VH-VL binders against Interferon-induced protein 44 (IFI44). Designs and how they scored, part 14

Target 1, 152 residues: Interferon-induced protein 44 (IFI44), of Homo sapiens (Human) (q8tcb0r1to152)
Amino acid sequence: MAVTTRLTWLHEKILQNHFGGKRLSLLYKGSVHGFRNGVLLDRCCNQGPTLTVIYSEDHIIGAYAEESYQEGKYASIILFALQDTKISEWKLGLCTPETLFCCDVTKYNSPTNFQIDGRNRKVIMDLKTMENLGLAQNCTISIQDYEVFRCE
Below, E stands for the ipSAE of ESMFold2; O stands for the ipSAE of OpenDDE; V2 stands for 0.75 times the mean of E and O plus 0.25 times the DockQ between their complexes.

## First folded at step 11 (VH-VL; framework fv_lumrotatug)

Design k6 (from j1 with light chain S28D D93R; at its last look DockQ between E and O 0.77; V2 from the best seeds 0.80)
Fold by OpenDDE, look of step 12:
Parts: C-alpha cells; sequence; structure tokens
Structure k6 (fold): chain C 152 residues (1-152), chain A 119 residues (1-119), chain B 107 residues (1-107)
C-alpha cells in the first residue's frame, strides 16, 4: 500500500506555489516510518531541497531546506506556518539538519530558535520565532505527524 | 587556549597556485568547522569557503572553480589552494573557527597572512 | 548573493558620544546577522550574533537591533578602544557576505 500525504489538495497547492511551484514527492511520514530523528535523516539526506511539514492540532508548520540535507552540513532553512490559506515565513538561516531535528543537542552549539523533536513529538521555538510566524500559542507545539517531501 | 595560525608564501606569481595552511590548537578539527576568508588591502571581507568536520566543503561560487580546501585532522591543519591567481587575489587571508550548529559566526580567527600576487 | 551595505563609510566622533552604524541587506535576512569589530593589523572580533545577541566578554555598551533588511549597531558611549572598522555579515544563505565596513575614527 502506497503511503499517502496528510496534505489536502489545497494545502499542497499553496505550499507548492509559495516555494516556486516545485513538485512535492513524499519521502518520509512519521506515522508510518516512525519518529526517530536518525531514521528520518538517513532517509531524507541527499535528496535535494526538502520540505518538512509538521501537523499539529491547530497548525501546519514546517521547514524548507534550500540545499540537500547532508551530515553536519549547513542548509539554508526557511520556516513557515500555514494558517488557512495564508503562509508566513521566517528564515532560520544556515543550519545543520542534526540541529534542526535535535539529533544530538550536546554535539552542536545552543539550541536553534526552532527545533523539531520527533522523539518527544514536539516542536520547540522561541517567542520571537512564534511571533514572526504569526503563531499565538505556547513555545512548544505537539506533533501529531510530520512529513518530509523532496522538492524538485 | 584556542588558536589558529595561517602560514604560507607571502608572494605568489600570476597564474600560479596560492597555497596556505591553517594550523589550529586548543580544539579538534573533528568537532569544528574551519572557514577561509580574505581581505584585500584597505577593503572589506570576502568569504572563500568552509570545510566541515566530515571533510565536506562548500565554496563561494565566485571562487569555486579555483578553490580547494582540505584538512588533516591528525595534524590539526587545514589547507587552502587557490589556482590561477591574479593581482585581484592579493589579500590578507584568514582562517576562522565556526562551531557546529546555529547561529553561524566566527568566534576565533587567525592573525591572517598577507599574500601578494606579483610577477 | 545577498548584498550588505553599510553606512556611513566613515564616522568621526569623540569619546563618550553615541554611535549608530547602519547595515542594510538587499533582501530580508530575518535577524541572521553578525557584527564584527576590526582594529588595524588585527583579525575581526565577534560582537553580536543573531542581530541582537551580544557575544561573551563584549561590553554592554555594544548592542544590536533591527529587522528585515535594516540593522543597527549601537555604541552607547564610545570608548577610546572602540575606534575601529565595523562589519556586518549575513548567514541567511550561501554565500556568506559582508558589508563594506564602517570606520569609526577619532574626531
Amino acid sequence: as target 1 above (152 residues)
Amino acid sequence: QVQLQESGPGLVKPSETLSLTCTVSGFSLSSYYIHWLRQPPGKGLEWIGIIYYTGSTDYNPSLKSRVTISKDTSKSQVSLKLSSVTAADTAVYYCARDRPGWPLYFDYWGQGTLVTVSS
Amino acid sequence: EIVMTQSPPTLSLSPGERVTLSCRASQDVDDNLVWYQQKPGQAPRLLISDASNRATSIPARFSGSGSGTDYTLTISSLQPEDFAVYYCQQYSRWPLTFGQGTKVEIK
């Protein structure tokens, strides 16, 4: 059975249009493949630009990487929040995938302003990031599911 | 104590290859990134490239075709090679440390070494 | 690449005065900005990261502010040791780029 995205047609179209009309190909789905960060990165590395979509109870948020994820390498990360049909974005800047996905917080420097913790099923972000993304919620958002797409 | 030190010939002829070495101490190249930058006399800074703790590299597109960065972790040395040099490549060259993670900044620098391209 | 433009090119001031340096990016960098200080014959020194985060051991008189494309480095009271060239640098995306610098010199 083929793994299908949780994205609605409308949300997918909005995301595609926002990120240059690129094609989205599903690479990873937490509810299917698990929420282990190492497994996610193993599967999603070297796949070119990627879009990570995080589903919470009230929000769709995520991160677009302009470069292919590679071990220890910087990628330009753009954070986004999709509320209804409106997208807000905030540039996290150059960041390693291990830092973004909280693979080893002790190996890298201070936590980013945006962390995807699949293991604990939560996203952690500071107030500044939340404000810039237009989110009016706690700094911690629960993850119901997340998906990673190849963007080409 | 963290230290970086650039070394190499201060004079290079046009069309030849500029070769520099950055020797580090007080930390391991297996845990940090090293960047190369340069500064022409009386001018601003230009980023040349980065070598990651994995040995992978990224380069400034403006120099990519001419630049090679490598390292020997056991010797605590990072190398910069810039081929086909011209007078425009005359500059003080710096190596700088970058810690993995976010945000990106250079916390320690070498003293810099002047390389003059002249016939 | 993202072009960083600093102003003014040179600023002549006396000790004790307030200093305001401007850095403008050709596109939004969303606080992915670093400030450095460079004295003659020396390598740059880190001052501010993430637009407003003062580095360790940097005096409180240095502060960074701004958003979007426009950022400012402020020295509340200029000290004799603060006469130098100041650079801004973005890390929003490759390649890393710097402003051309602002020279703060003694009046």
Scores: ipSAE 0.916, ipTM 0.957, lowest interface PAE 0.4, mean pLDDT 95
Fold by ESMFold2, look of step 11:
Structure k6 (fold): chain C 152 residues (1-152), chain A 119 residues (1-119), chain B 107 residues (1-107)
Amino acid sequence: as target 1 above (152 residues)
Amino acid sequence: QVQLQESGPGLVKPSETLSLTCTVSGFSLSSYYIHWLRQPPGKGLEWIGIIYYTGSTDYNPSLKSRVTISKDTSKSQVSLKLSSVTAADTAVYYCARDRPGWPLYFDYWGQGTLVTVSS
Amino acid sequence: EIVMTQSPPTLSLSPGERVTLSCRASQDVDDNLVWYQQKPGQAPRLLISDASNRATSIPARFSGSGSGTDYTLTISSLQPEDFAVYYCQQYSRWPLTFGQGTKVEIK
């Protein structure tokens, strides 16, 4: 049976329009492929631009990578939050996928601004980033599910 | 103690290839990324490119057609080659250290080496 | 390419004065900004990362502020050793780019 996105048609259209109107093709879903960032990166590296979408209660947040994720390589990362129909963004800037997804933390600096911890099903986000994304004050956000899309 | 040191010819003729070596100590090239930058005398800084631990690179588009950065991890060396040089390539050349991940900044720099491109 | 523009090009000041240096980006860089100090004959020295975070061993008289496209380096009380050229750099996207520098010199 084909893997179906949790993203509603309306939210998909909003994200597409915001990030350049590209089609979204599902590459990874945590509840199907496992909540492990290693599996995520195995499926999502070398895929061109990608959109990571995180579902947490009534929040949709995530990250857009303008370049392919590649092992150890910097990509320009734009964080976003989608609340109802409003989208907010904050540029994280050049960041390696290992840092963004909390892989190899002994080798890479892990930013306190935004980290996706699939193993513990948490997003760690500092107060400044939450404010800039228009989110309620919170130290961490639980991951109910997360998905990564190729942007074609 | 972290150190970076650039070396190579100080004078290069037009149309030749500029070749520099950055020798590092006090850290491993498997754990840190090296960038090359340059600064024309009396002018500002220009980023040339980066080499990753995988051997892949990113270059400034303004120089990409003429630049090659490579490394030899066993010798703790990173090399820069810039082909078809002109007087516009006269500059102090630096290598600089980047701790991979985020944020991206240069915590240690070499002393720099002046390369003059002249007749 | 994100163009970084610094102003003023030169400041002539006396020790003890407050210094304010401006750095403007052609696009929002959202705090992905670094400040360096460079003295004659030396390599640049890291002062501030992430717009406002002082690097190790940098005196408290140095502070960074700003947001979006507009950033400021402040030296609260200029010391003799602070006469130098100051550069900003962005890391929002490739290629990394620097401002052209602001020279702070003795009046």
Scores: ipSAE 0.729, ipTM 0.889, lowest interface PAE 1.1, mean pLDDT 89
ESMFold2 (binder alone), look of step 11: mean pLDDT 91; pTM 0.925
OpenDDE, look of step 11: ipSAE 0.910; ipTM 0.956
ESMFold2, look of step 12: ipSAE 0.704; ipTM 0.880
ESMFold2 (binder alone), look of step 12: mean pLDDT 91; pTM 0.924

## First folded at step 12 (VH-VL; framework fv_lumrotatug)

Design m1 (from k6 with light chain D50Y; at its last look DockQ between E and O 0.78; V2 from the best seeds 0.79)
Fold by ESMFold2, look of step 12:
Structure m1 (fold): chain C 152 residues (1-152), chain A 119 residues (1-119), chain B 107 residues (1-107)
Amino acid sequence: as target 1 above (152 residues)
Amino acid sequence: QVQLQESGPGLVKPSETLSLTCTVSGFSLSSYYIHWLRQPPGKGLEWIGIIYYTGSTDYNPSLKSRVTISKDTSKSQVSLKLSSVTAADTAVYYCARDRPGWPLYFDYWGQGTLVTVSS
Amino acid sequence: EIVMTQSPPTLSLSPGERVTLSCRASQDVDDNLVWYQQKPGQAPRLLISYASNRATSIPARFSGSGSGTDYTLTISSLQPEDFAVYYCQQYSRWPLTFGQGTKVEIK
């Protein structure tokens, strides 16, 4: 079946303008390809800059990678939250994709303050990261769906 | 115990290639990343580059055209080569260990080795 | 690349005094900042990562704070072993960059 983005035209325009006005090409959608970070990374490595968009009930949040995801290699990560039409951002900084995308917390000793857990469909953030993104003081956000786009 | 040790010539002539080796012990190059840095006498630090467990590298753009970092995992060694050196390359050179993931910081450093570039 | 600027270049103090060192980045680094201590003839020693997280075995008198582009290392009561040069380093993006250092010396 055809794979189409959940991202509205308005939100797509806002994200494009904020992160450089580039075309967004859908690489991965959790509800289509499966909520498995391994599948996400297989589809999204070596694609240049990418934008990960996470849909929750009252939040659109995500991560922009300035460099290609590559196995074990650092990429510069900028976290964001889009509420209504306003973007807040917080730089996670240089981070490897295995740390950012956890598929099993017990197998990954990842002390990051931001984790995307595809298996359990949760985003885990510490309080500092939530506050800097302008989010409520919750430690966990449910993933209704998530998508990754190549930024051209 | 974790150790890093730089070795190589202390004097290099202008236009030649600076070659250094970092020998590591107490940990595996498959589990940790090695960076090279340098510090001109009496001045601050400059990052040179990183080598990943895959053999991939990232380099400081200011040095990228002249630098090569490589490794020999069987000898637990990481090498630095800097071509076409000038007096501006005189510095103490360090290798440093990075636990992959997040956050990025250097928990162990070599003792450093001074390389002087002089005619 | 992100330019890191430390101030003051030198600070002369007596043991027991409070030390405040400044590090400013040319663009936001959002707590992606490390502090190191370096004594003469030695390699740098990790003090603080992620702007405020003390490394293993670092005494509680060392603390890091700040946000965005402006960061501070504080030593609440300066001890004789704390006289050294202090460097900040950002890791928000490549290349890694360091401040030029602040020398803390005995008055």
Scores: ipSAE 0.689, ipTM 0.873, lowest interface PAE 1.3, mean pLDDT 89
Fold by OpenDDE, look of step 12:
Structure m1 (fold): chain C 152 residues (1-152), chain A 119 residues (1-119), chain B 107 residues (1-107)
Amino acid sequence: as target 1 above (152 residues)
Amino acid sequence: QVQLQESGPGLVKPSETLSLTCTVSGFSLSSYYIHWLRQPPGKGLEWIGIIYYTGSTDYNPSLKSRVTISKDTSKSQVSLKLSSVTAADTAVYYCARDRPGWPLYFDYWGQGTLVTVSS
Amino acid sequence: EIVMTQSPPTLSLSPGERVTLSCRASQDVDDNLVWYQQKPGQAPRLLISYASNRATSIPARFSGSGSGTDYTLTISSLQPEDFAVYYCQQYSRWPLTFGQGTKVEIK
């Protein structure tokens, strides 16, 4: 059975246009492959630039990595929020995939301003990050599903 | 106590290869990243490259074709090689520690070592 | 690469004065900025990391502000030990880049 994206045509088009008109190829889907961060990273590493799209009840948010995910290696991360047809972005900066996809906030000395916790099905971000992304809710967002795309 | 120390020849001839070693103590290279930077006399800082705890590297595009960074974790040593040097490569060279994660910053530095390129 | 521009190049002041150093990026770095202090004959020293609002064991007289492309390091009351060169550095994307530095010297 072919795995299909949850993205609508319009949302996909908006994301493609925003990130340089690149083609999106679905690499990973939480509802199909699971919500284990280790499994996600194993599957999505060394795939070139990637777009992680997180679906919540009220929002579509995510992270664009300009470089391939590799173990312990920095990638330039751009966070985004898609509301209707408007997209906002905020640079997280150079960050390792293990830090971005962290289910244990105590593992590192300092948590990121944006954390994807697949295990607990939540995204954690600070208030400033939420403000910059135009999000008006608490610092945690529930994950209904997430997808990772190769961007080429 | 965390320490980094650069060592190597202070004088290199043009067209030769600059070789430096960063010896660290107080922490393991298997748990931290090491960056190389340089500073020409009286000028600002330039980032050269990074070696990750995995042994992978990233380099400044301006120097990538000439730079090689490697490490020996068992010896707590990181090596920098810069080939085909010119007078423009004269600088104080630093190694600096970077912890895995976010945000990125250099929390500990070596004292730096001056390398002069001259015939 | 992202070009970091600091101003002024040199600042001559007396102890006790307020110091304001500027750092401008050629594009938005979204708080992915760090300040370092360098004294003569020494390696740079970490001062402030914006994104995490982290300051190392530095005196309270040092503070950072800014957003987008423009950032400022402030010393509320300049002390004798604060005379040095200050550098800003971005880590928004590769390669890491530094400003050219601002020298704070005694008037």
Scores: ipSAE 0.909, ipTM 0.953, lowest interface PAE 0.4, mean pLDDT 94
ESMFold2 (binder alone), look of step 12: mean pLDDT 91; pTM 0.924

Design m2 (from k6 with light chain D28S; at its last look DockQ between E and O 0.74; V2 from the best seeds 0.80)
Fold by ESMFold2, look of step 12:
Structure m2 (fold): chain C 152 residues (1-152), chain A 119 residues (1-119), chain B 107 residues (1-107)
Amino acid sequence: as target 1 above (152 residues)
Amino acid sequence: QVQLQESGPGLVKPSETLSLTCTVSGFSLSSYYIHWLRQPPGKGLEWIGIIYYTGSTDYNPSLKSRVTISKDTSKSQVSLKLSSVTAADTAVYYCARDRPGWPLYFDYWGQGTLVTVSS
Amino acid sequence: EIVMTQSPPTLSLSPGERVTLSCRASQSVDDNLVWYQQKPGQAPRLLISDASNRATSIPARFSGSGSGTDYTLTISSLQPEDFAVYYCQQYSRWPLTFGQGTKVEIK
């Protein structure tokens, strides 16, 4: 029983073209492996560049890491939103995977730019980031599922 | 209180290895990241590299072939070695503290130590 | 590598004047920008992070603004202690890079 992506063929092609035409290999899917950031990181560290895709109602959003996720190590993070056929992006910049993938929002209650909370199935995003990604300001960002791909 | 102090020889001969130590107090090297930076006299700042709490490093590509950063947590020390130095490496060298995560900025700096590369 | 370019290189001004310092990045840095102040013989001091967030204990006369590639540090009314060199730094990606500095000196 193979794990298949929730990405449509069209969206997969758009993401591949935007991030340099690279092949996407599925490493992790929340609905299969569990909505826990620890499991995500165990499967996704040391994999080179990766693409995290988050599915929420009519939203596809995510994060592209230009370097491997490694324990405690900064990676250059580009956030994106895919709406229809258009990609918007906003650079989060250098960020550690432990900060990007948070297991408890209340422990990190300072002004936050973007965090993926697998345990509570939420993306926490400030208004500036939401606006720069072209997202509706009064839209709740919940995680229906999320996937991580190795970019080859 | 949080303190960082650079130390090492003030004069280094061309082609030799520059070796500096950053001694820290008031915080643990297991919890914070240390960067090395330098500033040629009267000029701007250049980032050299970072050492993570795990001992992993990232370096400025312009210096990567010549630089090594390491640490000794039991001595609260971070070391910088820069090999094959030239006059262009004359600068004030700083160590600086980074609170891990995001955003990335330096909240505490050492006082700096001048290293002159001269025959 | 993201090249940070500051202008002007030097400003000669009197206390009480309003100052605007420019920092331009060769690529968008999306507010991943820090401002530092450096006085002679001292290490840099953090002024502003995330383009516009003043650091603890920094006076309100300092403010940061801008977006994308173009950022500004403003000092609303120069004080005698503000004569220094100011640097911008980006943290969008490695390597971290700094502008060459703007020296604000007394007229």
Scores: ipSAE 0.704, ipTM 0.878, lowest interface PAE 1.2, mean pLDDT 89
Fold by OpenDDE, look of step 12:
Structure m2 (fold): chain C 152 residues (1-152), chain A 119 residues (1-119), chain B 107 residues (1-107)
Amino acid sequence: as target 1 above (152 residues)
Amino acid sequence: QVQLQESGPGLVKPSETLSLTCTVSGFSLSSYYIHWLRQPPGKGLEWIGIIYYTGSTDYNPSLKSRVTISKDTSKSQVSLKLSSVTAADTAVYYCARDRPGWPLYFDYWGQGTLVTVSS
Amino acid sequence: EIVMTQSPPTLSLSPGERVTLSCRASQSVDDNLVWYQQKPGQAPRLLISDASNRATSIPARFSGSGSGTDYTLTISSLQPEDFAVYYCQQYSRWPLTFGQGTKVEIK
């Protein structure tokens, strides 16, 4: 009953190398633990740097947080897109986890340029972000699954 | 109307602790972040630290060992303490409001208060 | 920390002239940049966020542009009330850092 990552060996190596050669430990998987962002944050908070990997039909995208997710606290977020063996990144900058994961859109500032909506199984990003990540699709990307890793 | 106002002693002796208070009105500290910044006379701005609506804090690494930020939400007050001050800590000190989320910017500032470190 | 460098240190101009202020980051901040205006004896005032998003009530003559490490604040036609010091600030990562400022003064 061990939960296994959807990442291939090659993709995992690419991500590890890109983000400082850190080890990835699976903390959360949407298809196993659900797609409620509140539950995700409850489980993934205070785990140190984290890598969220989002699987779409044609894309692997995600967000790296340099600091632990903590309630209401800023973390430096780096967005990425992995296409074949090429990885692109774009700094979202300091952002709260609640904003990133659309936990309470009424409590926090206006939508970010990148939002992970697990409940509706979609990622929303503006055109500029998509362009900088090298994505040539609609501003909304469907989520087939997402995983959160502890990076150590 | 949103307002922030810094208050505290304008003169502090070397090695003592600088203590300032930021009093806010027009909004709740339970819904916003407060930052402390400073500006030496004739120089640029330096970020000191932040206190979140949860009461958690982050500090500039250059000052972390000497800085403490706290708040009393019921009094609408945020406190800054800077220990072991030297002449290098002479500056106008500002508190500024930051709304939770993205992007990060300071939309409202206090008028600032000059703190001079001198024997 | 990310070092922000502004240029020129001082700019002497007359009303009506176009102003171009430069802000350079020691590493890419990917548009996580804010511009402030500060007049003597006053606190800074927010002008631009997200590199190009003009804040509420800021006149249209102010505009922000740039990408990566290089950003620009432009005043299309300098007004008498625009003489001040301008600062850029990054929020890409902790700690927040500011440029040293550019003083726009009357010629």
Scores: ipSAE 0.928, ipTM 0.963, lowest interface PAE 0.4, mean pLDDT 95
ESMFold2 (binder alone), look of step 12: mean pLDDT 91; pTM 0.918

Design m3 (from k6 with heavy chain R99L; at its last look DockQ between E and O 0.91; V2 from the best seeds 0.80)
Fold by OpenDDE, look of step 12:
Structure m3 (fold): chain C 152 residues (1-152), chain A 119 residues (1-119), chain B 107 residues (1-107)
Amino acid sequence: as target 1 above (152 residues)
Amino acid sequence: QVQLQESGPGLVKPSETLSLTCTVSGFSLSSYYIHWLRQPPGKGLEWIGIIYYTGSTDYNPSLKSRVTISKDTSKSQVSLKLSSVTAADTAVYYCARDLPGWPLYFDYWGQGTLVTVSS
Amino acid sequence: EIVMTQSPPTLSLSPGERVTLSCRASQDVDDNLVWYQQKPGQAPRLLISDASNRATSIPARFSGSGSGTDYTLTISSLQPEDFAVYYCQQYSRWPLTFGQGTKVEIK
């Protein structure tokens, strides 16, 4: 059985247009492949630019990496939030995949302004990041599912 | 105590290769990133490149074709090679430490070493 | 690359005065900005990260502010040891880039 994205046609078009009109190819889906971030990175590394889409009850948020994820290497990360048909973004800046996906919190410095914890099914972000993304909820958002796309 | 120290020849002839070594102490190269930067006399700073704890590297596009950064973790040494040098490469060269993760900043620097390109 | 522009190039002041240094990016860097201090014959020293986060052991008189493309380093009361060149640096994307620096000198 083919794995299908949770993205609607409209949301996919909005994301594609926002990030340079690139094609999205589904690489990983939490509800299918699991929510272990280490497994996610193993599968998604060296795939070129990637778009991680996180589905919450009331939000679609995520992160665009301009470079391929590679072990321990910085990638330029752009965070986004979709609310209806409006998209907002905030640059996290250069960040390692391990930090972004909380693979080993003890290995790195203080938590980032944005962290994806698949194991605990939550996203953690500071108030500044939430404000800049136009989000009004708690600093912790529950993850219903997440998907990673290759952007090319 | 964290320390970084640059070393190498202070004079290099045009068209030759500039070679520098950064010796670190107080931490392991298997846990931190090392950057190379330079500063021409009386001018600002330019980022040259980074070597990750994995040994992977990224370089400034303006210098990529001429730059090689490597390391020997067992010796706590990071090397910089810059080929085909010209007078424009005359600068104080720094190595600096960077903590893995976010945000990106240089918390410790070497004292810098002046390299002059001259015939 | 992102071009960082600092102003003014030189600032002549007396101890005790308030200092305001400007750093402008050619595009939005969304607080991915660092400030350094450099004294003659020394390597740069980290002052501020994430636009407004003061580094450990940095005096409270140093503060960073701004958003988007425009950022400011403020010294509330200039001390004799603060005369130096100050640089801003972005880490929003590769390659890392610095401003050309602002020299704070004694009047």
Scores: ipSAE 0.903, ipTM 0.954, lowest interface PAE 0.4, mean pLDDT 94
Fold by ESMFold2, look of step 12:
Structure m3 (fold): chain C 152 residues (1-152), chain A 119 residues (1-119), chain B 107 residues (1-107)
Amino acid sequence: as target 1 above (152 residues)
Amino acid sequence: QVQLQESGPGLVKPSETLSLTCTVSGFSLSSYYIHWLRQPPGKGLEWIGIIYYTGSTDYNPSLKSRVTISKDTSKSQVSLKLSSVTAADTAVYYCARDLPGWPLYFDYWGQGTLVTVSS
Amino acid sequence: EIVMTQSPPTLSLSPGERVTLSCRASQDVDDNLVWYQQKPGQAPRLLISDASNRATSIPARFSGSGSGTDYTLTISSLQPEDFAVYYCQQYSRWPLTFGQGTKVEIK
């Protein structure tokens, strides 16, 4: 059965143009495949560059990985927030997928600046990162759904 | 006590392969990643590459065609091989420890070993 | 690759003076910046991570600041043990790159 994205055509166009105009192919959707980062990583590792899109109330937050996610391996991560038609971005830098997706915090260095917690359906973000993404300080960030796209 | 120590020949002839070993103690190679770096005398640092706990690697594109990093977890050792060396490869070589995740920085370094490429 | 440029190349100063070191990246590194101290014959020592976070055991006289492409290491009152070479390093993306260093020496 076909899995359709929650991403509107307008937002898809904006994200494609911002991250190099690449075609977006849906790899994972939380509401379909389960809100578990293990399932996300199983479907999304070794896929080349990917775009993770998180739907939270009235705006979109996410992460662009410039290299493939691979178990335990650093990827260059650019965070973004899309509010109305404006994109704000903040380079998280080199980060492992386990740290970004809160998969095994006891085994990995566990920063508090940005993490996607699929299990509890929330984004963990420190005040500096929230401010640099143009988000209201101390606001609650919930995950209504999240999706990962291969950037072809 | 966390320790990293580089070892290997101090002199290598041009066109040959530079081969170094980093021996670690006080921590497990299954929990930390090891990087190799070098510093030509009187100059700045250059990152060579990283080896992950899986045995996967990433290398500086400037050296990728000539470099191999490998490990032997049972001996707590990480090896660096750099082929086809020239005088430009003369440097102090370091191994350094990285706790996987974010942020990426080196909390412990080896003492460094000078390798001179000369005939 | 991201080129890191440090200035000045050398500073000659006396103990007690304030030291300001500059590090400029060829593109935004968004605080993904580390400062190291290196003394002769020794490996680098971590001072500052994430542009401004002082490492454990590093004295309060060391501070990091800046954003985007422009970063600064400040030593508020230079001590005799602070004469060394200082390097910045970015970790926004591979390859990791370092500045060429700023040598802080006794006047």
Scores: ipSAE 0.622, ipTM 0.868, lowest interface PAE 1.9, mean pLDDT 88
ESMFold2 (binder alone), look of step 12: mean pLDDT 91; pTM 0.932

